# Designs tried in a protein design chat: VHH binders against Vitellogenin-6 (vit-6). Part 9

Target 1, 176 residues: Vitellogenin-6 (vit-6), of Caenorhabditis elegans (p18948r1340to1515)
Amino acid sequence: ANCVVKSTKINTFDQVAYRNQFTPCYSVLAKDCGSEKSEPRFVVLMKKINEKKEWKNVKVVYGENEIEMYKTEEGLICRVNGEEIEYQPESEIEKKQYNIIWLNKNTLKFDSDDVTVQFDGVNARIHLSALYRNQQCGLCGHYDNEKETEFYDAENQENTIPKFAKSYLYKDSKCN
Short names: E, the ipSAE of ESMFold2; O, the ipSAE of ESMFold2 at other seeds; V2, 0.75 times the mean of E and O plus 0.25 times the DockQ between their complexes.

## First folded at step 3 (VHH)

Design a8 (from o5 with D31E R58N S103G; framework vhh_7ocj_1)
Fold by ESMFold2-Fast, scan of step 3:
Structure a8 (fold): chain B 176 residues (1-176), chain A 120 residues (1-120)
Amino acid sequence: as target 1 above (176 residues)
Amino acid sequence: QVQLVESGGGLVQAGGSLRLSCAASGFIFSEYAMGWYRQAPGKQRELVAAITTGGSTNYGDFVKGRFTISRGNAKNTVYLQMNSLSVEDTAVYYCVAHQFYSGTLIQEYWGQGTQVTVSS
């Protein structure tokens, strides 16, 4: 159920751990990738925003809404559809489809019925509804109970292991 | 407890051969693609050879035709046969285990490395 990103280490929804070098381009951590999708209900993206530090920007696209959380020298910043949301102790910003909660000055939580994202500027914790079992894709894994049998299918395309891994990880990334 | 233990490194003269072995424990070996990387002093790690769960192989351009990777699932071991060695092959050789899901790397384990030194 939970995917944890600790700096560059990712522990997936299926409890397997690996490292990913985040770049200034967005990488997809979690996305609604169901077979019957016409439009993803959510996409969680992450990029590195500081050359010397593992500071991150996390973007959550949820329906028509874009929520952006990122680290600065002054602390954590949150923007909803481009507008900055000011920190207030124990504040909660309630919207029709989701909530944004300041757990403390340095930690934000995006909460919805589909996905929850907790972020401290470097590390993230993502929780998915059971609805997304076998319907999730991205760096956080496939969220299923038979991933071991599925690796053989992925292997059929492996002539250059680093190339295929990198291609998949950065398939939907954006840069500026 | 996951372990990758390399062996077979050492000193060899140019034109000689070495066989490296990597014994794996603590995970289901047959579910992992296995590979060898190397790092020479002052250089970045580079791919030497890789073998998938199905036995398909890939090699770095500088070793094609000279090195052969193979795996023994019954023994939980991956091998690197190194022929026609040159001084440029001098490096620390690392064993790596990769688990993929739909092209995504989801698990990676590295050994501690074994030194290969080629003299002329």
Scores: ipSAE 0.000, ipTM 0.110, lowest interface PAE 15.9, mean pLDDT 73

Design a9 (framework vhh_7ocj_1)
Fold by ESMFold2-Fast, scan of step 3:
Structure a9 (fold): chain B 176 residues (1-176), chain A 121 residues (1-121)
Amino acid sequence: as target 1 above (176 residues)
Amino acid sequence: QVQLVESGGGLVQAGGSLRLSCAASGFIFSDYAMGWYRQAPGKQRELVAAITTGGSTNYGDFVKGRFTISRGNAKNTVYLQMNSLSVEDTAVYYCVAHQFYSDTRLIQEYWGQGTQVTVSS
């Protein structure tokens, strides 16, 4: 099943359509929520870059790898673990756990056994392995949205980051 | 491979200065809030300084006015300038990278191996 993001309209993995206004802060589109105890295998994030346009930045965190795709006036840019990869027609960057494919000058695809993300700088299409049917959370749909949001309650964050360290985040208004 | 590599630690006399550096690789540095924590023998780990993606800074009460955190996104490096050092600043200093979404929900965290700072009287 596919989740399709067209500008602000999201059609989820179970064919529910709704609107979400993206902001300069990352939002989770799809995530491995199979266990609160283990690290997620993948997280797909999206934020809005240009307030006058629907240009987006998509980030895929896959294991220890970070892939960023975003639009500029020069076209799509892709970064793998902080390093920019240059566009090449019909090129594919093959890694042990995943592949990155330039489908054309304006479309990138991240492909793995768990998740596939296709992105054109504004719109995204996400496909999940059948293994994640009942283990997915995020804007692309979740079998139990209300229960999945409990995964990120204060208790889990306090175990990961000290309470006093969180205080510095509340002073940052950049994502306002 | 994700790495945070601290450098610049060492032995200094009270009243002296040190500059710590933390070089990051394997992730998109400019999307992470960066910080420095320290742990002295027999004490809890505590926040020394933090800098957000937007450049806002926050400091622990014991170092405010003496230490300055800064970041160089072009070099994927965060710095801690430590002035007017005292014996109480002796600790292992750790570099940390945090990524958050939707307010304060933590999605990713990386820690460095630490660097020793020793201040003698």
Scores: ipSAE 0.011, ipTM 0.437, lowest interface PAE 9.5, mean pLDDT 75

Design b1 (from k8 with Y101W; framework vhh_8k46_1)
Fold by ESMFold2-Fast, scan of step 3:
Structure b1 (fold): chain B 176 residues (1-176), chain A 123 residues (1-123)
Amino acid sequence: as target 1 above (176 residues)
Amino acid sequence: AVQLQASGGGFVQPGGSLRLSCAASGRTFSEYAMGWFRQAPGKEREFVSAIRSSGGITYYADSVKGRFTISRDNSKNTVYLQMNSLRAEDTATYYCAASHWTPLRDLSTYEYWGQGTQVTVSS
């Protein structure tokens, strides 16, 4: 199952569609929220980086590594642990536990056994291992095949969506 | 809310060592990820190191990897930064910070900040 973010529209892992206004603060799209979580295996975050366009910054935290992808006027930029990775045609940057693949100059893919994130600077597609059923939380939904069971289900009507979205807004002193 | 107090800075010669401490007040310290950042004269604050709430995963800037070690003691509400093999380029004011979430390398993800402690590495 896939969660798809197209500009402001989110179609969750449980195939529920709604809109979310992204802000300069990170929002949690997908996170390992397992029942006894000593450490989440992954966290996928997204924020808006340009006021007049739907340009985004996506961060994937995977174990001890942080992968950052964001749009600029020159194309997509990728950073691994703060170090910029240049675009190379047909390149794949393989680490022991994950891969980063340039599909083209304007599309990046983060791939691992747990989570895959494809990003074009505005839109994202997230795929999760089936092992994360009932262990996923965030704007992409609970991944439990139950559309109507919790406030973090995206099936919440327009009047409850702002509360749901705010619950996954990253807590920092500049945006909260 | 969490209040943070950094200490342990001082003057040291190249090749020397210092240990910084960050004491937190508040009931929820064990739920926060903790980070160290530094600001050198004329530069913006940059990431140094971070540690997740459990202490199981640590992060380091490439410039300090192998020389600095971050640790935490949740029973004492304290985070430590052990700095070995210090270089003149490590001269900066060091700040500790607390975050509810990852990512841990971005200043904007940290909600609470301590007052800095000055580290000067000079012969």
Scores: ipSAE 0.141, ipTM 0.542, lowest interface PAE 5.7, mean pLDDT 80

Design b5 (from k8 with I57Y L107Y; framework vhh_8k46_1; at its last look DockQ between E and O 0.01; V2 from the best seeds 0.00; counts 0 for: pae O 15.1 > 2, placed apart)
Fold by ESMFold2, look of step 4:
Structure b5 (fold): chain B 176 residues (1-176), chain A 123 residues (1-123)
Amino acid sequence: as target 1 above (176 residues)
Amino acid sequence: AVQLQASGGGFVQPGGSLRLSCAASGRTFSEYAMGWFRQAPGKEREFVSAIRSSGGYTYYADSVKGRFTISRDNSKNTVYLQMNSLRAEDTATYYCAASHYTPLRDYSTYEYWGQGTQVTVSS
C-alpha cells in the first residue's frame, strides 16, 4: 500500500484523498500504532522548512536511528543521527536494519523491512508492509481498508479534517 | 515504467535444477529492488526471494532457503533465480516483480509484474 503526500494533498493508504497544509512543525505521516507496543517500530514525520517555500523536511525514526531528509538551496540533504550522507548515484548505503538510496541527485529513498519512504524535497511516497494492516495511524490514515474510519484522530475518534490533522502534530519544544 | 519478462521455466525431475531469468526493459532497472513470487493452481501468490537494488541484501522464503539463490546483473537489466534441489512442492508459475520500495517479502510492495514462467517438478 502507498500513501502519496504532496504539499496540499494526501492520498492515504486506503486511497482516500484530502487537503492538508503542512507547517514548520512536524506532523506524523505514518507510525506503528500496534496496540500492544509502547515503542513504535517506526515513525515518519514531515514539516515545511518555512512558511514561504514548499520544501519539506522528512524525518524517519527507526529503532534507535533518526534519518532526516530535506531540501536546501544546495540540494537534497540526508543526515543519519546528525551525520550527513554523501550523494552516491546508482548506489545504496546499507545498514543492518535499513538502507538509504540516492535514486538520483534530487530523490532519496529510505528502505526497511517495515516502511519505505521516497522523498524529493517537496513530496513523499510512503509504502507499508501488509504486516501493518490495522496497525498504522497518522495523516496517511489507518491502513485498514475502511474509508469510513480514515479520519479518526490519535485518540481513535472521528473528527473534521483540521482536527484530525492537529491530533497528529508532533509535540516538541518548538511546537507545543 | 518497466516491462518484465520471466523465462527459464520447464519440466524437471525432483532433485534437479533450473535457472530463471527476469529481463527488464528500461534504463531505470538499477533503481529497482526485484522479487520472485510463485503461484500454484488454486493457491495464493507466495513470496520466494528478493534482492535490493544494489544486490547487497537478499531475502528468501523459509521453504527455499539454502536451495535457491537470487542474483542480479544491473548491466544486463536482469535478475536470476538459481533453483537447486527442486521438489514437487516447488511446482508453480513463477513471477518476477520490481519495486522502488520495501518491505520486499510483501507482494503489495511491488509496482510492476511480469508474465510468469512455469516450473513443473514431477517424476
Scores: ipSAE 0.000, ipTM 0.163, lowest interface PAE 14.6, mean pLDDT 78
Fold by ESMFold2 at other seeds, look of step 4:
Structure b5 (fold): chain B 176 residues (1-176), chain A 123 residues (1-123)
Amino acid sequence: as target 1 above (176 residues)
Amino acid sequence: AVQLQASGGGFVQPGGSLRLSCAASGRTFSEYAMGWFRQAPGKEREFVSAIRSSGGYTYYADSVKGRFTISRDNSKNTVYLQMNSLRAEDTATYYCAASHYTPLRDYSTYEYWGQGTQVTVSS
């Protein structure tokens, strides 16, 4: 199933649509919540990086790897563990457990057996394997084909959409 | 792939409590969502409660909200249903079930089923 983020609109894995205003702090779009809580297999994060434009930064934490994709005035940038990867038409950066693919100069794809993230600087499409049925949490919902519980927060409590979204802000040293 | 054994049923008076247990075989327990269903003779199988594999997300039928609590202990491969404030209408055979898939309220989603444990609530 797919979660689609179009600017501020989120259509979850369970096909529930709502609006979310992203901030300069990362929010969790999708996360492996089925592993023992200390070591998720993946985390997909998104933040806003421009006040006037709907430009986003997407970060994928996959195992011990960190993939960051974001838009600049000169185009879409991809960094893998801090190293910038230049656009080349139809180029593919192959790693042991995942691939990074430039679909064109304005669209990147992170591809793995667990999660696929397509990103163009504003919009994202997240595909999650059936392995994560009942094991996914985040702004993209629970992937449980259950619309009634879609806005349960990280503590499994039903909330209004703003409180639901706030519960998935990624808490790091910059954003407390 | 997984074997389920429900236990903890019995006779109880209205207003009483019971705790059901469902023991699962194998290390794959942590991959499964677990559900409780119940069925009285001549009635449809009814969703009672479910808990996702992570244990952080729970679901309840409206008829049991506030009275029943589902939990799981992955170290013991066991899911529990704490049933409080029991009523005569709760009398049924209670089945535990396991699934990789959703929707968790639909019994046809569940791949593996226990044999059930009888709960009888009467004076």
Scores: ipSAE 0.000, ipTM 0.123, lowest interface PAE 17.9, mean pLDDT 78
Fold by ESMFold2-Fast, scan of step 3:
Structure b5 (fold): chain B 176 residues (1-176), chain A 123 residues (1-123)
Amino acid sequence: as target 1 above (176 residues)
Amino acid sequence: AVQLQASGGGFVQPGGSLRLSCAASGRTFSEYAMGWFRQAPGKEREFVSAIRSSGGYTYYADSVKGRFTISRDNSKNTVYLQMNSLRAEDTATYYCAASHYTPLRDYSTYEYWGQGTQVTVSS
């Protein structure tokens, strides 16, 4: 079960495809909503950083760690808790609960027992553990959810942010 | 909505300690993640520390990890920043902030801000 983001097109964990216009504000792609009020284990966020090139910034909050991946003119940049990790061919940074892997100069993977995020600066693929069936929320859908009417009402819209998608925007002065 | 008031700043010598407090008004304080940010003259506002609504997860900038401790008391609607082993580089105005979201290092994602409290570390 994968959620795939190709530019503005999202194919959810439930295999529903729709378009979302990413903005300079973070949108929640995937989140542990089973423990939402207490302590989500993970939150995966995406925002647009270059309108014409569709370049993106992806953040993964995993426990007490924040991993940031984003595209620049010089290539893909990765930061862990604010500190830049330099590209090295086939390098793997092993932490106790997660790994960060450079698959190549232009592709990064965050890997853990709960969630995997593969990102190339524009497109992302997210994989969730089967433990998150019916516990996932965000633009990637409610994994194996059979009743999400607000979400499905919005999926045919183009050039607008669906109502449910707007609820997943982090409020920020950079977007409306 | 919450209103925030930061206090506890002052002058301290290198190696000293200070405890900052951020008092919040509003019935929903316990639903907010709280963060501390700082800004030195001529520099951008930078992340220092954050704590989730339950207090179960805490976050620290690399430069303060092991020296600063964030905590909260939801019964008093207050978040604290205990600052130990202070350095000249810690000199800044410290701001507390509240967010409905899982806390991030990006200050722009915080909805409510206090006025700030000045910390000066000098010999």
Scores: ipSAE 0.698, ipTM 0.866, lowest interface PAE 1.3, mean pLDDT 83
ESMFold2 (binder alone), look of step 4: mean pLDDT 83; pTM 0.847
ESMFold2, look of step 5: ipSAE 0.000; ipTM 0.295
ESMFold2 (binder alone), look of step 5: mean pLDDT 83; pTM 0.846
ESMFold2 at other seeds, look of step 5: ipSAE 0.000; ipTM 0.150

Design b6 (framework vhh_7ocj_1)
Fold by ESMFold2-Fast, scan of step 3:
Structure b6 (fold): chain B 176 residues (1-176), chain A 122 residues (1-122)
Amino acid sequence: as target 1 above (176 residues)
Amino acid sequence: QVQLVESGGGLVQAGGSLRLSCAASGRTFSEYAMGWYRQAPGKQRELVAAIRSGGITNYGDFVKGRFTISRGNAKNTVYLQMNSLSVEDTAVYYCAASHYTPLRDLSTYEYWGQGTQVTVSS
């Protein structure tokens, strides 16, 4: 039900744990990969934004909406379709399709019928609707109550899966 | 490696129209989301229009109602139809491609063209 990212460790929807080194390039954590969908309903992306710290940028694309959450020295910043939203105690940005909630000055939650993302600037927790069983792909696994085939014959104590992780890394001229 | 080549730029008088084309060298665009960005002198690159693989579109507020983005997957081409051009539309226009839904942030696009100049005279 939940995929948990703690710094560099990922525990998938199917409860498989492994390490992933986040880079300045976006990695797909969770995505609507249903076989008959021409457009994903959602994509959850994560990248590292600080050279020395494990500070992250999490981007949620939900329909035509882009929600970006990232850590700064001043706390978390949230952008909704490019507009920066500052922390307000007990604030909730409610839309018909989704909600954005400041749980405190250091924790944001994106909530919808399809996907929920809770983020503290370093760590993330992602929950998917049961609708996405066998429809999910990304670093958070397949959500099929079975282990990923990439994990078969894996014998490392750190359980790093570099080939699997690399397949979900986007590259461009800005991230190298 | 995917290469994007823009064409259709040039000089046009205010109130006129231009159609920009972006062709992918050696690849089809049926699976790609495509975007047009522009950069005016002294300004940062900004989103003009984007289109997903399924045809859903996004536009920058400054061009809504004037510009239209479309796909020609049979020709591996994306188009930007620019109508009612003004001097403020003068910029280098860049084509970009991504394997997922286009995002406002430049860093999410994997491939970029070299740009094509559009100059609107009074």
Scores: ipSAE 0.000, ipTM 0.162, lowest interface PAE 14.4, mean pLDDT 73

Design b7 (from k8, 14 letters changed; framework vhh_etentamig_d1)
Fold by ESMFold2-Fast, scan of step 3:
Structure b7 (fold): chain B 176 residues (1-176), chain A 123 residues (1-123)
Amino acid sequence: as target 1 above (176 residues)
Amino acid sequence: EVQLLESGGGLVQPGGSLRLSCAASGRTFSEYAMSWVRQAPGKGPEWVSGIRSSGGITYYADSVKGRFTISRDNSKNTLYLQMNSLRAEDTAVYYCAASHYTPLRDLSTYEYRGQGTLVTVSS
C-alpha cells in the first residue's frame, strides 16, 4: 500500500484523498505507532521550505539514522546524519538496514524492510510493509483498510480534516 | 507539559572542562529524546548533541565530536553534557530541548526548550 503526496494532495494508504497545506513546521506523514512505550522504528516527516513554491523537506528517522532530503535551486540534496551525499548516476548507499538510491538527478529513494520513501523535492510516495497494518499513524492515514478511521488524530480521536491535520503538526515559534 | 532547567554554565579557560545539567520536571522525561542546542552571540542556534529516550544511542555535531559526551539519568530526570577541551568558539548559551520523535538536527522539531545556561570560554 502506497501513500502519495502530490504538492498539497494526499492519497492515504487506505485510498482516501484530501488536501493539506504544508507549513514550515514538520508534519508527520507516517510513523510506527505500534511500539508500546518505546521509540518508533521509523518516522517520516515533511515540511514546506518555500512560501511561493511547493518545495519540500522530507526527513526519515530510521533507527539510529536521520536522513534528510530537500529541494534547492541546485537540485535535490540528501543528508545522512548531517553529512551531504552527492548525486552520482546509479549511486547507492547501502547500509545493513537500509539503502539510499538516486533514481535520477531529481529523484531520491530511501528503501528499507519497513518503509520506502521516494521523493522528488515536491512530491513523495511512501510504501509501508504489511506488518504496519493497524500500527501506522500520521497524515497518510491509519492503514487499517477502513476509510472511516483515516482521520483519527494523534490522540486516537476522530476529527474533521483540518483538526486531523493539526494533530500531526509539530509546534514551534515559526508555526505559531 | 515538561519544564526544563539548565545549570552548570560559567567562565572557563580554553582547554578546560565543564559539565552541564538539565533538570526536567514532569512525568514523561524517560519518553523524550533529548538534545543540547547552543546559540553563540550574534549567531543562530546550532544543534550540538542528542540522545534517545533509553540513553542507548547518542549523536554529535562534527564540531564537538570527541570532546563532548551526552548522557542521561532517567531515574533523576536529568540530562548531562560533559564538555572537554573547550575552545573560544564553544562560547554560547546552552539549551536542553525535548522531542518525542527523534528528529535530531532540525531545531524546529523540538517542542520543549529550557531557558539556557551561559558558557564563556575565555582566557
Scores: ipSAE 0.108, ipTM 0.501, lowest interface PAE 5.6, mean pLDDT 78

Design b8 (from k8, 18 letters changed; framework vhh_7n9e_1)
Fold by ESMFold2-Fast, scan of step 3:
Structure b8 (fold): chain B 176 residues (1-176), chain A 123 residues (1-123)
Amino acid sequence: as target 1 above (176 residues)
Amino acid sequence: DVQLVESGGGLVQAGGSLRLSCAASGRTFSEYAMYWGRQAPGKGREWVSGIRSSGGITAYASSVKGRFTISRDNAKNTLYLQMNNLKPEDTALYYCAASHYTPLRDLSTYEYWGQGTQVTVSS
């Protein structure tokens, strides 16, 4: 199952489409929500980083690792645990539990057994393992094969689209 | 809202140690990831360390790795930073922060902040 973000349009894991206006604050796109309040295996976050362009920053928190991907005037930048990795043609950076793959200088892929994130600086495609059916929350929906439950918020309550989106917006004085 | 209060700062000589504490009010401390950041005179805020809600995953800035240890006691709603082999470059205001959703290494999305405790390391 795939969740696709095209600029401001989100098509969820259960094929529900809607629009979300990304802000300078992070929104949770996908998260391991599990059955209890345990440490999530992954969190995928996105924010807008340019006033007039739909340029984005995507963060993937995967276990103890943080991968950050974002658009600049010079192209797509990738950081792993705070350290920038430079694009090289046909490069792949293999770590023990995940891989980072440059598909080209403008497209990057984070790949693991749990979640895959493909990002071009504006648009993202997220794939989750079937293991996460009914274990996923965020703007990409509930991943339960039921369209009626796509707009459950961070407290697992059904809401309208604007309230649903706001429940996954991380609002902080540093970003707003 | 959660309130955070730091303590344990002070003046110490290079090579010395300090233990910082951050006391949190509120019943939900165990649900937050917790962080230490610092701000040196004339510089911006720098991330120092983070610990996730369970305490099972920790992360450190390269400048402090091997010298500092972050820990938490969820029963006491308290976060700690054990600082060993302190250097003059560690002189800064140290503050703690809490977040439900923030990655361990990014200060920009932290939800709650303390006011800080001053650490001064003399040579």
Scores: ipSAE 0.014, ipTM 0.402, lowest interface PAE 8.1, mean pLDDT 78

Design b9 (from k8 with T102S L107Y T109E E111D; framework vhh_8k46_1)
Fold by ESMFold2-Fast, scan of step 3:
Structure b9 (fold): chain B 176 residues (1-176), chain A 123 residues (1-123)
Amino acid sequence: as target 1 above (176 residues)
Amino acid sequence: AVQLQASGGGFVQPGGSLRLSCAASGRTFSEYAMGWFRQAPGKEREFVSAIRSSGGITYYADSVKGRFTISRDNSKNTVYLQMNSLRAEDTATYYCAASHYSPLRDYSEYDYWGQGTQVTVSS
């Protein structure tokens, strides 16, 4: 199942569509919530960097690895654990636990057994392993095959859409 | 829930070294990312360094890169900050913190905080 973010429109894993206004603060799109008492296996985060162009930055935290994808005038920039990597035609960074693939200079794919994230600087497509049914939380919904539970917040409480979206917002002094 | 106790601070002259320790109580320490933050008088709390749960990946603020080293020992439930080539600008109360998830540099996403240990760098 796929969650699709098209500018501000989100179609969740359970096929519920709604609008979310992204901000300069990171929001949780998808997260391993099956391990609520420990560090999650993955977290997919998105923030907005340019209101006029709807440009986004995506961060994927996967185990011990942090992958950041940034939109620029010349295309996407990728950082792996803080180190910037340049676009190379036909490039693919293979690691035992995941792959990073440049599909072109404007499209990047993070691929693993748990989660796949495809990002073009504005839009994202997220695919989860079926293992994460009933163990996923975030703006992409619960992946539980029930549409009524999509608007449960970070505390697992049912909410209106604006309140639901705020519950998945990461805050710090620079973007609050 | 985890309780954190920072220690190892003190007085040191410029160019000197100190090693801070953060001891955690609780059974799930190895599942947390750990960070060090500092706050100087009259300033906001700022990020210093962070380490992922296994210890394989570390992060540093630009002001401390090459001088500070973060490490952890999961068998002792402890995270360390080795501080070398200390400068007057490093004078601050140092706090350790535990997080279930990223971003590691955003202090608002840390769930548990220690009481802090004072570091004073002066002649």
Scores: ipSAE 0.000, ipTM 0.171, lowest interface PAE 14.1, mean pLDDT 75

